# Designs tried in a protein design chat: VHH binders against Mitochondrial Rho GTPase 3 (MIRO3). Part 4

Target 1, 175 residues: Mitochondrial Rho GTPase 3 (MIRO3), of Arabidopsis thaliana (Mouse-ear cress) (q9ma88r425to599)
Amino acid sequence: RKVVQCFVFGPKNAGKSALLNQFIGRSYDDDSNNNNGSTDEHYAVNMVKEPGVISDTDKTLVLKEVRIKDDGFMLSKEALAACDVAIFIYDSSDEYSWNRAVDMLAEVATIAKDSGYVFPCLMVAAKTDLDPFPVAIQESTRVTQDIGIDAPIPISSKLGDVSNLFRKILTAAEN

## First folded at step 16 (VHH; from u3 with D104E)

Design v3
Fold by OpenDDE, look of step 18:
Structure v3 (fold): chain B 175 residues (1-175), chain A 120 residues (1-120)
Amino acid sequence: as target 1 above (175 residues)
Amino acid sequence: QLQLQESGPGLVKPSETLSLTCTVSGGSISSGSYYWSWIRQPPGKGLEWIGHIWYSGRTYYNPSLKNRVTISVDTSKNQFSLKLSSVTAADTAVYYCARERIFEEYFDSRGQGTLVTVSS
């Protein structure tokens, strides 16, 4: 597939909007203006290139932030069918953010399973420029192992360290 | 219609354990879409979040209260409970149980609240 759709989940202030902005080349500071609580779906589309390879096989990645509508979080079967990869972003400095992201992952996985859909899930540890919450590394590793997913991918939008994430998302979609 | 109702003693002595129960009607606690939460409001102060429990039994507490708080769930009774140990006058408050949507991160339902006074 030339186009990969990635659904982006995570609690408030986990850095979802910042990630999307960075993906399309917007500055980190622009995230502060988009917090207007818009219930509208937020999309970011860009091509992901492999370093050092000039290839006609460049894949298009679509990041879709799943925003909650006033009527509740309802993932339609049609929407889930379009998901190639799901990522769950949390603030690595906030234990509450971590706990909520884990619960969200579990819930999404349950909904997907009940709907007959299977897609890879990735945890993303955002804001790594901040100090991690106590036992963060141990807890994150243990939980991801227990649920059968890879260890969380560390990123920092503030530091511009997000390029490796997009490649990993594409790789996950191919497996 | 979903209803939440707090119950328990309105008076607790210092150093004792505050115990409250929330009875849920018109909806099931056994849903992955919600946190079942306890909140309190001391006199003259704002709302303080105490903690929540997920249907799986997974809990998370306010770090400021973590060592004293225990939240439990009884799915057979469609109830969840709060225990707060070693209470002081600072724990005097109106206590609320509430339902929180896990994705939307807001409380869509709350009880009327019950006053708990800590006094000798």
Scores: ipSAE 0.826, ipTM 0.935, lowest interface PAE 0.5, mean pLDDT 89
Fold by ESMFold2, look of step 19:
Parts: structure tokens; C-alpha cells; sequence
Structure v3 (fold): chain B 175 residues (1-175), chain A 120 residues (1-120)
């Protein structure tokens, strides 16, 4: 009944594809009418259920990972029009991964603000079963100026951690 | 078309500071979708990433070099710069400036390179 579009950002090897594979769904390329280079996208679609509670209010969640074709593209305000919530996944053991995810979040927030879109942004700390690299908290101040951040949501290879993320995404989309 | 051109002294004495400027033409340096990066290639060796700067001034440097590296941006001149302090012969290399797409993680433009030799 209600479909929530969640855009998934983050550096290479942070865990974006692994997250989508954990989520039961499908993926497709949506550039079928273009004769040359355009957006190549990876989607996962499923219904999210609350553990321990069966509800007729279950929601459909779409996770979308935008991928580069060989000729590239630039993220635009038109691409963000469908976004209900954005998540930014980083490898919690890799400082460079964190730094890049922070910059991605800041730029998405800037594009959204300039376009009049308002949607929540969440940080997701992947690979929490490895030793975390210390987060550069002082650098995160710029990220909070645009939209603020909640504490990063941890995920690992365990199903429980991933299921909790999906519920938090849906909760954020409703606020 | 976007073009990047390195400039600066080709000879630097040991213990001094290597200083290079990259001039960007055919496009603006002010964009949140790009990093502006410095890369080098020592003679007979592979490419080494030095670091990058976002148009806002936010930087990240190669951990092996971070204590000696400063990258800065001058949006009024459409330029960004590299300073590498306390140089030794090991810093002799061809230095390139480059533009990287942040979300796609791909270098889509690079300068022709400039040789910098560290020698007395």
C-alpha cells in the first residue's frame, strides 16, 4: 500500500551491494529508452515486517543503489525527486570510507535543499564486527549544519542488525 | 572542454617545500560533486595518490604523507594547489592534478603532468 523509496549511497566496498542482497527483492536497469550512456540502477524491493508483531500496516521498501555506466553521470535534482529517505553506508573500519560518506551526505543534502526536497538522511556503520576506525567527529559538524545526523546505525552480517535498519528507515520516512 | 594544467618549479632543494598549482579551465572548480586531487608517479614506479580537496576546503590526505601535505583551493582563480614539505629525493616524480567524481568514484579529467626533481 505504501511504498518508501530509500536511496543508498556510500563509497565502493562499504557494503551497499551486500545490503541490497540481504533484502529480498529485485533489481533492474531503468534506462531502457536511451540510445547512449545513462543511469544504471540496482534495486531491492520487499515488505518490511516488525519482529514479534504481525500488522496489516506493513510497508513496501525499495532500496535503490545508483551505479555508474562507463560514460558516467552526475547526480541531479531530478534523480532525487523520488527519494523518501537517504542512507549513507560506510565501512566502520576505514577512515577514508567514513570521510567520503560524510562528503556524499553533505552534497546530497545540499542538492535536496537547493531543490526544495526534504527527506531524512541516516548514517549506516557497516562491518561493525571488525575493529572500527575512530570517527572524525569534528569533521561531522558540517554534515549536521545541513540536516543533522542521528548516531550511525550499526549493521553486520547478522540478520537481526539488518532487519532493525529497515525498520529505522521506515520510521524515519514517516517523521 | 575541461582542462587541467599543472605549474610550478621543476627543481626543488632537499628539505624545502614543493609547491604546485593546478589551473582549471573550461569548467568551474566550485562544485560539490567533485574532488580535486593530486597524484604522482616516481620514475619507474606506479601512481601514488597524494590527497584531495573538496571545493568547500575539506581535505583528505594519503596517511603516508599527511604530515607533509597541504592542499588548498582558490575559487577566485579557479585553481587548487599542492604543498609538500621537507622533500627528499624520494619525492622526485611526475605530479598530476585530476578531477574525481565523488559519487561515481572515477577520475574523469587529468592534467598532462609536470616533472619535479628534488636535487641540490
Amino acid sequence: as target 1 above (175 residues)
Amino acid sequence: QLQLQESGPGLVKPSETLSLTCTVSGGSISSGSYYWSWIRQPPGKGLEWIGHIWYSGRTYYNPSLKNRVTISVDTSKNQFSLKLSSVTAADTAVYYCARERIFEEYFDSRGQGTLVTVSS
Scores: ipSAE 0.613, ipTM 0.852, lowest interface PAE 1.2, mean pLDDT 77
Fold by ESMFold2, fold request of step 19:
Structure v3 (fold): chain B 175 residues (1-175), chain A 120 residues (1-120)
Amino acid sequence: as target 1 above (175 residues)
Amino acid sequence: QLQLQESGPGLVKPSETLSLTCTVSGGSISSGSYYWSWIRQPPGKGLEWIGHIWYSGRTYYNPSLKNRVTISVDTSKNQFSLKLSSVTAADTAVYYCARERIFEEYFDSRGQGTLVTVSS
């Protein structure tokens, strides 16, 4: 059994806290005999269980939103040592949110490369239930191809519809 | 330790281009953790964000101003600049250059500001 550390980046109001809250809510809905999820200091911990006739596997997934402390957060090689996968959430209806998330991804990737760390990075398009900003598909396709990562994973602001994202995070962490 | 200083003309005629330079001392402009930003405060009004530039040259501008704004960086001089074209009296303001932390999303340093008056 493995603990997967997923760092959650993205601009303010993009949906980071909503994602963490949905993760806890999903945990409470799934909790028959398994551990209950929790959120503390902008992180959520839960067990991801995929029941089935063929196989049954458990993983502990930690979603950690980058915390701003009183003296500020300083992104460093030491901070990234624990990262198994990084996700970058943006508001798909807001071009500024997209542009900032791209810059965040580029900086995290630079620090990781300079430190010798290799972990997958995923883009997450939040608020897909709203209209996307102009040229959103064209821009996201160009940028993800240039960087060499998968197209952004869409999620909506609706409660309980993010389970596909958690599965993709776990799959990415195994590769 | 870090210091930001605005420079440029304090009087600009309507329809001309406002040009300001920010000189950065006590730190490098070439860092991926920061945006280098211009903000302004018209008399009696709140602060208005104009835009920013990342050391890579990527920019983003306030949508209400974007057709008139160019922000540029000169890493060899440790400076970044603002050009605002086609100015009117509404562009009279105190202009500040500032450093913004990208991940924490706040300004951690700001210049003293320079008043630019648009008048004929």
Scores: ipSAE 0.636, ipTM 0.860, lowest interface PAE 1.1, mean pLDDT 80
Fold by ESMFold2, look of step 16:
Structure v3 (fold): chain B 175 residues (1-175), chain A 120 residues (1-120)
Amino acid sequence: as target 1 above (175 residues)
Amino acid sequence: QLQLQESGPGLVKPSETLSLTCTVSGGSISSGSYYWSWIRQPPGKGLEWIGHIWYSGRTYYNPSLKNRVTISVDTSKNQFSLKLSSVTAADTAVYYCARERIFEEYFDSRGQGTLVTVSS
């Protein structure tokens, strides 16, 4: 059994919850939130199939939104120990969303490096069905090249349009 | 416990530059988990975010003000500052410095505020 833990970061309203909701499949093995909206974790679990390959190569992908409960708690090196891949979702129509996601990625990468953890980081450009902010494609391509990661993976707000992202997450985790 | 204190002139002439400093005590300004932000409240109006600086020196400013705003950090003094150029009477406000948690996206500490009046 192969399980990939993907940590999901990004500013508020960028599309993190929508992505997790689109990914939720039928699984009774999911860790469920026993508390209402006050939990520090939000999960989505599903199987991801590769076209043209027999089922023993299927992977279980867990998307996990990490939230910190108290103002005294910060993202720590211990929190990242379980991370196989980190994604950073931003609203492609909002320059503030982009700038904040870049800072989130840089801080996560710093904590990971200082702790000796190595995992890929991916940028996800959400809401591509809206108008992008000026120079968004040029800026995001340049910045991702400068920090040594792939260009942002586009997703739209439309239901069911995210299966390519999930396959790319699993491909990144295999490196 | 973290404390933030604004300082600077309370009166600025029109067309000049408003300059404020925030002194941080009880914590380090060199933390990657926080933005260091300036916020203002004009008389009788709501709070307006001006911008922030990250410990690395990266800044982002309210688009409505960005041509007039500079935020900087002085790590040796554990301080960050605001310069707002070409002020008018519309810039009269109580100015606050604040710490914002990057991942949780809320202000967890704020200074007392300082009134800056733009007047001839």
Scores: ipSAE 0.626, ipTM 0.859, lowest interface PAE 1.2, mean pLDDT 80
Fold by ESMFold2, fold request of step 19:
Structure v3 (fold): chain B 175 residues (1-175), chain A 120 residues (1-120)
Amino acid sequence: as target 1 above (175 residues)
Amino acid sequence: QLQLQESGPGLVKPSETLSLTCTVSGGSISSGSYYWSWIRQPPGKGLEWIGHIWYSGRTYYNPSLKNRVTISVDTSKNQFSLKLSSVTAADTAVYYCARERIFEEYFDSRGQGTLVTVSS
């Protein structure tokens, strides 16, 4: 597939904007849309080498942070129709961030199931260079096993960790 | 139009349990897009978040209150409730119920509040 649409979810201050900025070094915003207040879209586009592929074939990865305010259809089945992979970023040092990300994942998965959409969901543990909240590894391992998804993918401020995440997103989109 | 209405006793004796119910009308509590929250404001102080419940029954509580708080939901009655045990005069406050959009992360509705006084 030439273009992979990855929807980025997660609580405020978990690292969503930092991830988009690290992906391309800049983000794409509509300046006129900022005055509306009803739609707040943030996305990043780049090309990424396919994981495990020895050819020089590239794929375009679009990371889209869905921030829709005062819209009655913000998270509907129609909005998810374009999603190829969903990721859920949480602050690994903040238990509230973790709990909200779990609830976000569960709701997105419910909407997808009810709509007949099939796309992978990934958990991303951000700020792993900080101290994790108590029992973070035990809790995240248990919950991801119960849901049937991979253990959270750790990222930090180091660029190399972020690059591995983008490859794992593309791998997940191909399953 | 969505409306949230707090109900329950306005006077509670020390060491007893404060119990409030929030009745939701003009919208459904059985939506995965919202948290249902309790917030309080002691006289002359700022707002303090108590906790929230998701319609599934998952809860998260303010760590400073966690051992005394129970929030529950009754989807068949379109209601959610707060129980705060072992109250003292420090628990005197205006108590609000509120709805929070999970993904947009803001409170889009709040009740008018009910004063609960803890006094002998």
Scores: ipSAE 0.577, ipTM 0.839, lowest interface PAE 1.5, mean pLDDT 80
Fold by OpenDDE, fold request of step 19:
Structure v3 (fold): chain B 175 residues (1-175), chain A 120 residues (1-120)
Amino acid sequence: as target 1 above (175 residues)
Amino acid sequence: QLQLQESGPGLVKPSETLSLTCTVSGGSISSGSYYWSWIRQPPGKGLEWIGHIWYSGRTYYNPSLKNRVTISVDTSKNQFSLKLSSVTAADTAVYYCARERIFEEYFDSRGQGTLVTVSS
């Protein structure tokens, strides 16, 4: 069985924790109540089933939120070496969140390249239950085209709409 | 040690453009790990974020100031600048340049600040 390591990046309040909780079957309501807790899970592990395929071929996906420590953000070579795919989550209703996520993606890509690592990167548009910022579609399309990545994947943890994100992550890791 | 220093006129007339420069020493602006930011504190008020520039030249501004703000970077001089057009008395403040960590989302360095007064 293949294990895929997915690093999860994104600005504060982009919905990273909510995504991880959803991945392991925790309700959105549980996440909202834990906002006060120092016990935020930094990773989630689950199996992703492929439609129409026998269970023996199921892949294990590990979502790892990259936590930023007070001593500074430093992605070690060892850490990056473990990354099969990186996702960058942003609040689709917040232009600032979008902009920061884009810059994070670019920076991570640069660091990876300089370290001799290449992995696919995906943008994830979270909180689609909220109104998007006015230029969201146009801006997201333009930027993703410019940097050579796929259009952002829309999700809503609140609505339980993950829109096959996990499968797309696995697919990206295989390419 | 990283040092940031604001420079520019302390007095600007209404409707004119406020111009400030931040000189960075002890570190390079050409790092992707940081935003180079401008913030200000009007008298008796809290800190207000103005905007930032990334090493690539990519900028993002406070929506409330977006139409009047221009931030630029000169990597050769290790400086970045602020222009605020059409100033009013409401723009009187101590202006700070600061370095923001892009991933951690906090300012780890800041200048001493410079008072800019908008007055006739």
Scores: ipSAE 0.831, ipTM 0.938, lowest interface PAE 0.5, mean pLDDT 89

Design v3
Fold by OpenDDE, look of step 16:
Structure v3 (fold): chain B 175 residues (1-175), chain A 120 residues (1-120)
Amino acid sequence: as target 1 above (175 residues)
Amino acid sequence: QLQLQESGPGLVKPSETLSLTCTVSGGSISSGSYYWSWIRQPPGKGLEWIGHIWYSGRTYYNPSLKNRVTISVDTSKNQFSLKLSSVTAADTAVYYCARERIFEEYFDSRGQGTLVTVSS
């Protein structure tokens, strides 16, 4: 499979838009500024290349930000059918962001299970350039273990530290 | 049509525990797509978020009230409740229960509110 579709979930100000921009080589933009009430689906498409290897086996990764439509967001079987991997991004400095992202993951997992879909889920700890909330490390590890997923992947779009995330997303989709 | 209705005593003495229940009709609490929230508005002040509960029982509270707040859910009765301990005059407010969409992050329904006065 040459194309991998990654659904991007997360609360407001978690850095979803910033991640997508980073993926396509755009400048850093905070989600807080993207109040564009546009009901339009936000996608980022790019090739993920192996360092130092020129290969025709490069995979295309599509990041699809799950946005809220004016009529509300409804996760349907049809919508999740296209998902190869889901990431849940949260602000690592905000405990509220963490909690909401965890609940979102649980809800998506439930819907997927009920619909007969199986795809890997990854937690993404964004904004690592900020101070983490006090119980961040312990709680994140515990919760991810409890729900059977890998520890959150730390990134900072502001610092441009996202290189490992896209490879991990592809790896997850292949497993 | 979804309806939320607050119930409980309108008068509470200082240092006692404020207790309210929200009865939900026209929709089920047993959905992962919603937070069931408590908010309040003191006289002459803006709205303050108290906390919420997920259908699983998972809660998150306003840090300013965390030590005094307990929110619980009874899915069998389609109700969720608020307890606020050690109340003072500062806790006098109109209290609202509300439903928040988890993905969209807004309140799509709210009760009419109930005034709770803290007085000796």
Scores: ipSAE 0.829, ipTM 0.936, lowest interface PAE 0.5, mean pLDDT 89
Fold by OpenDDE, look of step 19:
Structure v3 (fold): chain B 175 residues (1-175), chain A 120 residues (1-120)
Amino acid sequence: as target 1 above (175 residues)
Amino acid sequence: QLQLQESGPGLVKPSETLSLTCTVSGGSISSGSYYWSWIRQPPGKGLEWIGHIWYSGRTYYNPSLKNRVTISVDTSKNQFSLKLSSVTAADTAVYYCARERIFEEYFDSRGQGTLVTVSS
């Protein structure tokens, strides 16, 4: 069994905490009540199982949320050494959220490159239950093409639509 | 230590363009970890975010001001600037330049502010 560490970046209200809760089987409603800023949990750990595959191939995925709190995760060269894969989650209905996530990705990529770290980066388009901002499709395509990463992975924690994300994260980490 | 200082005229006539410059010392603007932001506080009102610029020149503005706002950066002078066109009395405010951490999403430094009055 292999442990994969996934760093979760994203702006406020992008759905980072909701994603972590979904990963460990908490309902969306539970997450809404727990997001009062009082939760000290900044990570989630679970096994990702593949259907029809023997259990010995299962991998453990750790999602580490980068939070806004002063005592939260501080991005540094040393911190990134533990990263196997980074995801950048944004609210697909909010252009501001998208812009900040793009800049975060660029900065993380720069720091990683300068430090000699190599890990895949994925963008995650959250809250797909909402209407996307008007230039979302164009911007997402342009940025992903320019940076050379895959198109954003759409999810909705509210609808429980996160089925493919965790497998894709693991797949990315293996490539 | 990082210091930010606003400069520019304190009086602007209606319909003209408000222009301010923020001079940064004790730190470099050429860092991807920060947004360089403009904020204002009208008399008797709360703080309003105007917009920010990234070191690369990427900008994002408050939608309510987007069509009138231009933020630019001069890395050689370690400065960034604000232009607000077609000003009215509603644009009278204390203007602040600030540095925002992009990952932590808070302002870790701000200037003292400069009052800009829009009047004939």
Scores: ipSAE 0.811, ipTM 0.927, lowest interface PAE 0.6, mean pLDDT 89
Fold by ESMFold2, fold request of step 19:
Structure v3 (fold): chain B 175 residues (1-175), chain A 120 residues (1-120)
Amino acid sequence: as target 1 above (175 residues)
Amino acid sequence: QLQLQESGPGLVKPSETLSLTCTVSGGSISSGSYYWSWIRQPPGKGLEWIGHIWYSGRTYYNPSLKNRVTISVDTSKNQFSLKLSSVTAADTAVYYCARERIFEEYFDSRGQGTLVTVSS
């Protein structure tokens, strides 16, 4: 309730690390002089205010990115136990990125159902400042409707304003 | 232990369809954690990704080959297949089937490959 664990999924180069950096300015694991090449878990923590809150009550939002090490990370029910909400970020200019994110969502949802976990899933369309891939709006509308989730939430790499996304994540976690 | 084995004709005439099947043993093709992929290596060149299929039937293909490629899956036979239409000599290559981890985004298993020559 007070701390919301948001798992961040999505293909490589879709913008997962950029989102975490925008949330707190920079990942703690990064070094400005080094490319650490880490495939270990990365996370970002910040406080977010809910719209319309009667008191000055902040919620702590944790964004957790799963990175790949050499032999990979196997998604398991133990990994999902702490998840309050999952987001699936894709590059809106890249149809392959979209298709892979859809498959990731479907598999996470299957693992969650088989494990008895219930949490909302959100699609996030990144890089909306670039040209979208052909039929992006038609495809994303059709697919999100078919699986029963909201239309993808747009964010732009050029604007850097993601506060609406964070608030939508918190709202989804409450329902 | 997982094994992937390519099968199909090693010689195909120009303009015809190249057809290969990958038989998966020691693991299930029905797992949602993997893509089942075709890749090829033309003589003297690097690997080229052709496309993949998820066990559900969803596919994505290399844009340069898109109109000529069909990948299909038969979960009851634990197999997936490649059809590449309208072949030319440029399609001569060693063809591999492979398994890709969806979340980790790397190939963790590959068949030994089969040479397909396009020649009259």
Scores: ipSAE 0.606, ipTM 0.844, lowest interface PAE 1.2, mean pLDDT 81
Fold by OpenDDE, fold request of step 19:
Structure v3 (fold): chain B 175 residues (1-175), chain A 120 residues (1-120)
Amino acid sequence: as target 1 above (175 residues)
Amino acid sequence: QLQLQESGPGLVKPSETLSLTCTVSGGSISSGSYYWSWIRQPPGKGLEWIGHIWYSGRTYYNPSLKNRVTISVDTSKNQFSLKLSSVTAADTAVYYCARERIFEEYFDSRGQGTLVTVSS
C-alpha cells in the first residue's frame, strides 16, 4: 500500500496536535499561536522518506486524530476498516496520561476485535523532554508485555525527535 | 435514561472509614467506554476528583488521597463503591458518583450527591 492510515489516540495534553503539526513541518511554537479559532486539522498527511533510499515508491502516511463528537465514541465499521495502524500517545511525565492511554488502547482493541478488525497498536511516549513519572519505565514495560505490544516509542515534539516514530508506524502497518 | 444514585451513611466519626455506594440504572457498568468516578465538594470549596474505576477493576486515584481511597466495582449489582479511610473534618463534603467518558474526557452523568459529615 502506498497510503497508510494511522489513527491517533490519546488523552488531552498528550501531544497529539503537536505530533500532527510536526509531521507536516509546523514548528512546536506554532501550537501556542493556533489557539486562535483556526479549525485544528485533526489529520495530517505527509510522505515518509526512508533514509538513504531514493525510492520512487515513497509511502504516504495519514495521521488521523480520532476525536469523537459529543454523541459518543462510535468507530464505525467503515472507519475501523480504514485503520492500518493505531497509535496511543501519552505524556511520559504524567502517570494519569499513561493510565488513560492504556485503557484507551484496550478499549479500541476490543471494539476492533468485536467488529472483526485487527490492526497493530503502538504506544507512544511523548514529551520525553520532561521528567518521566517515577514508575514510568517499569509500568510501561510491564503493561506492554502483558498486552503483547512493543515497548512505547519515545518522542519529543519539542526536540523534533519524531522521525523514528513515523518509520515504525509504517513498518507496523506492513506486518 | 442513565441514573446514578449515591447511598451510604451521612455521618462518620473521625478516624473511621467513609463508605459509599453508587447504584447505576438505565445502563450497564460493564462498558469500556466509561470511567466510574467519585468526586466531592467540601463546603465553600470547589469540586475535587477522588478517583475512578474501569469496568475491569482498574483504578486510579487522586494522588492526594491515594493512600486512603479504595474504589471497587460490582458488575453483578451494577454498582461501584468508595471507601475513604482515616477520615477527618476535612473530608466533610457532598460526595458524587459520576460517569466519565474515557475518550472525550468529560462527565456525562452524575448523581444528586450525598452529604457526608465527619463529626464526633
Scores: ipSAE 0.829, ipTM 0.936, lowest interface PAE 0.5, mean pLDDT 89

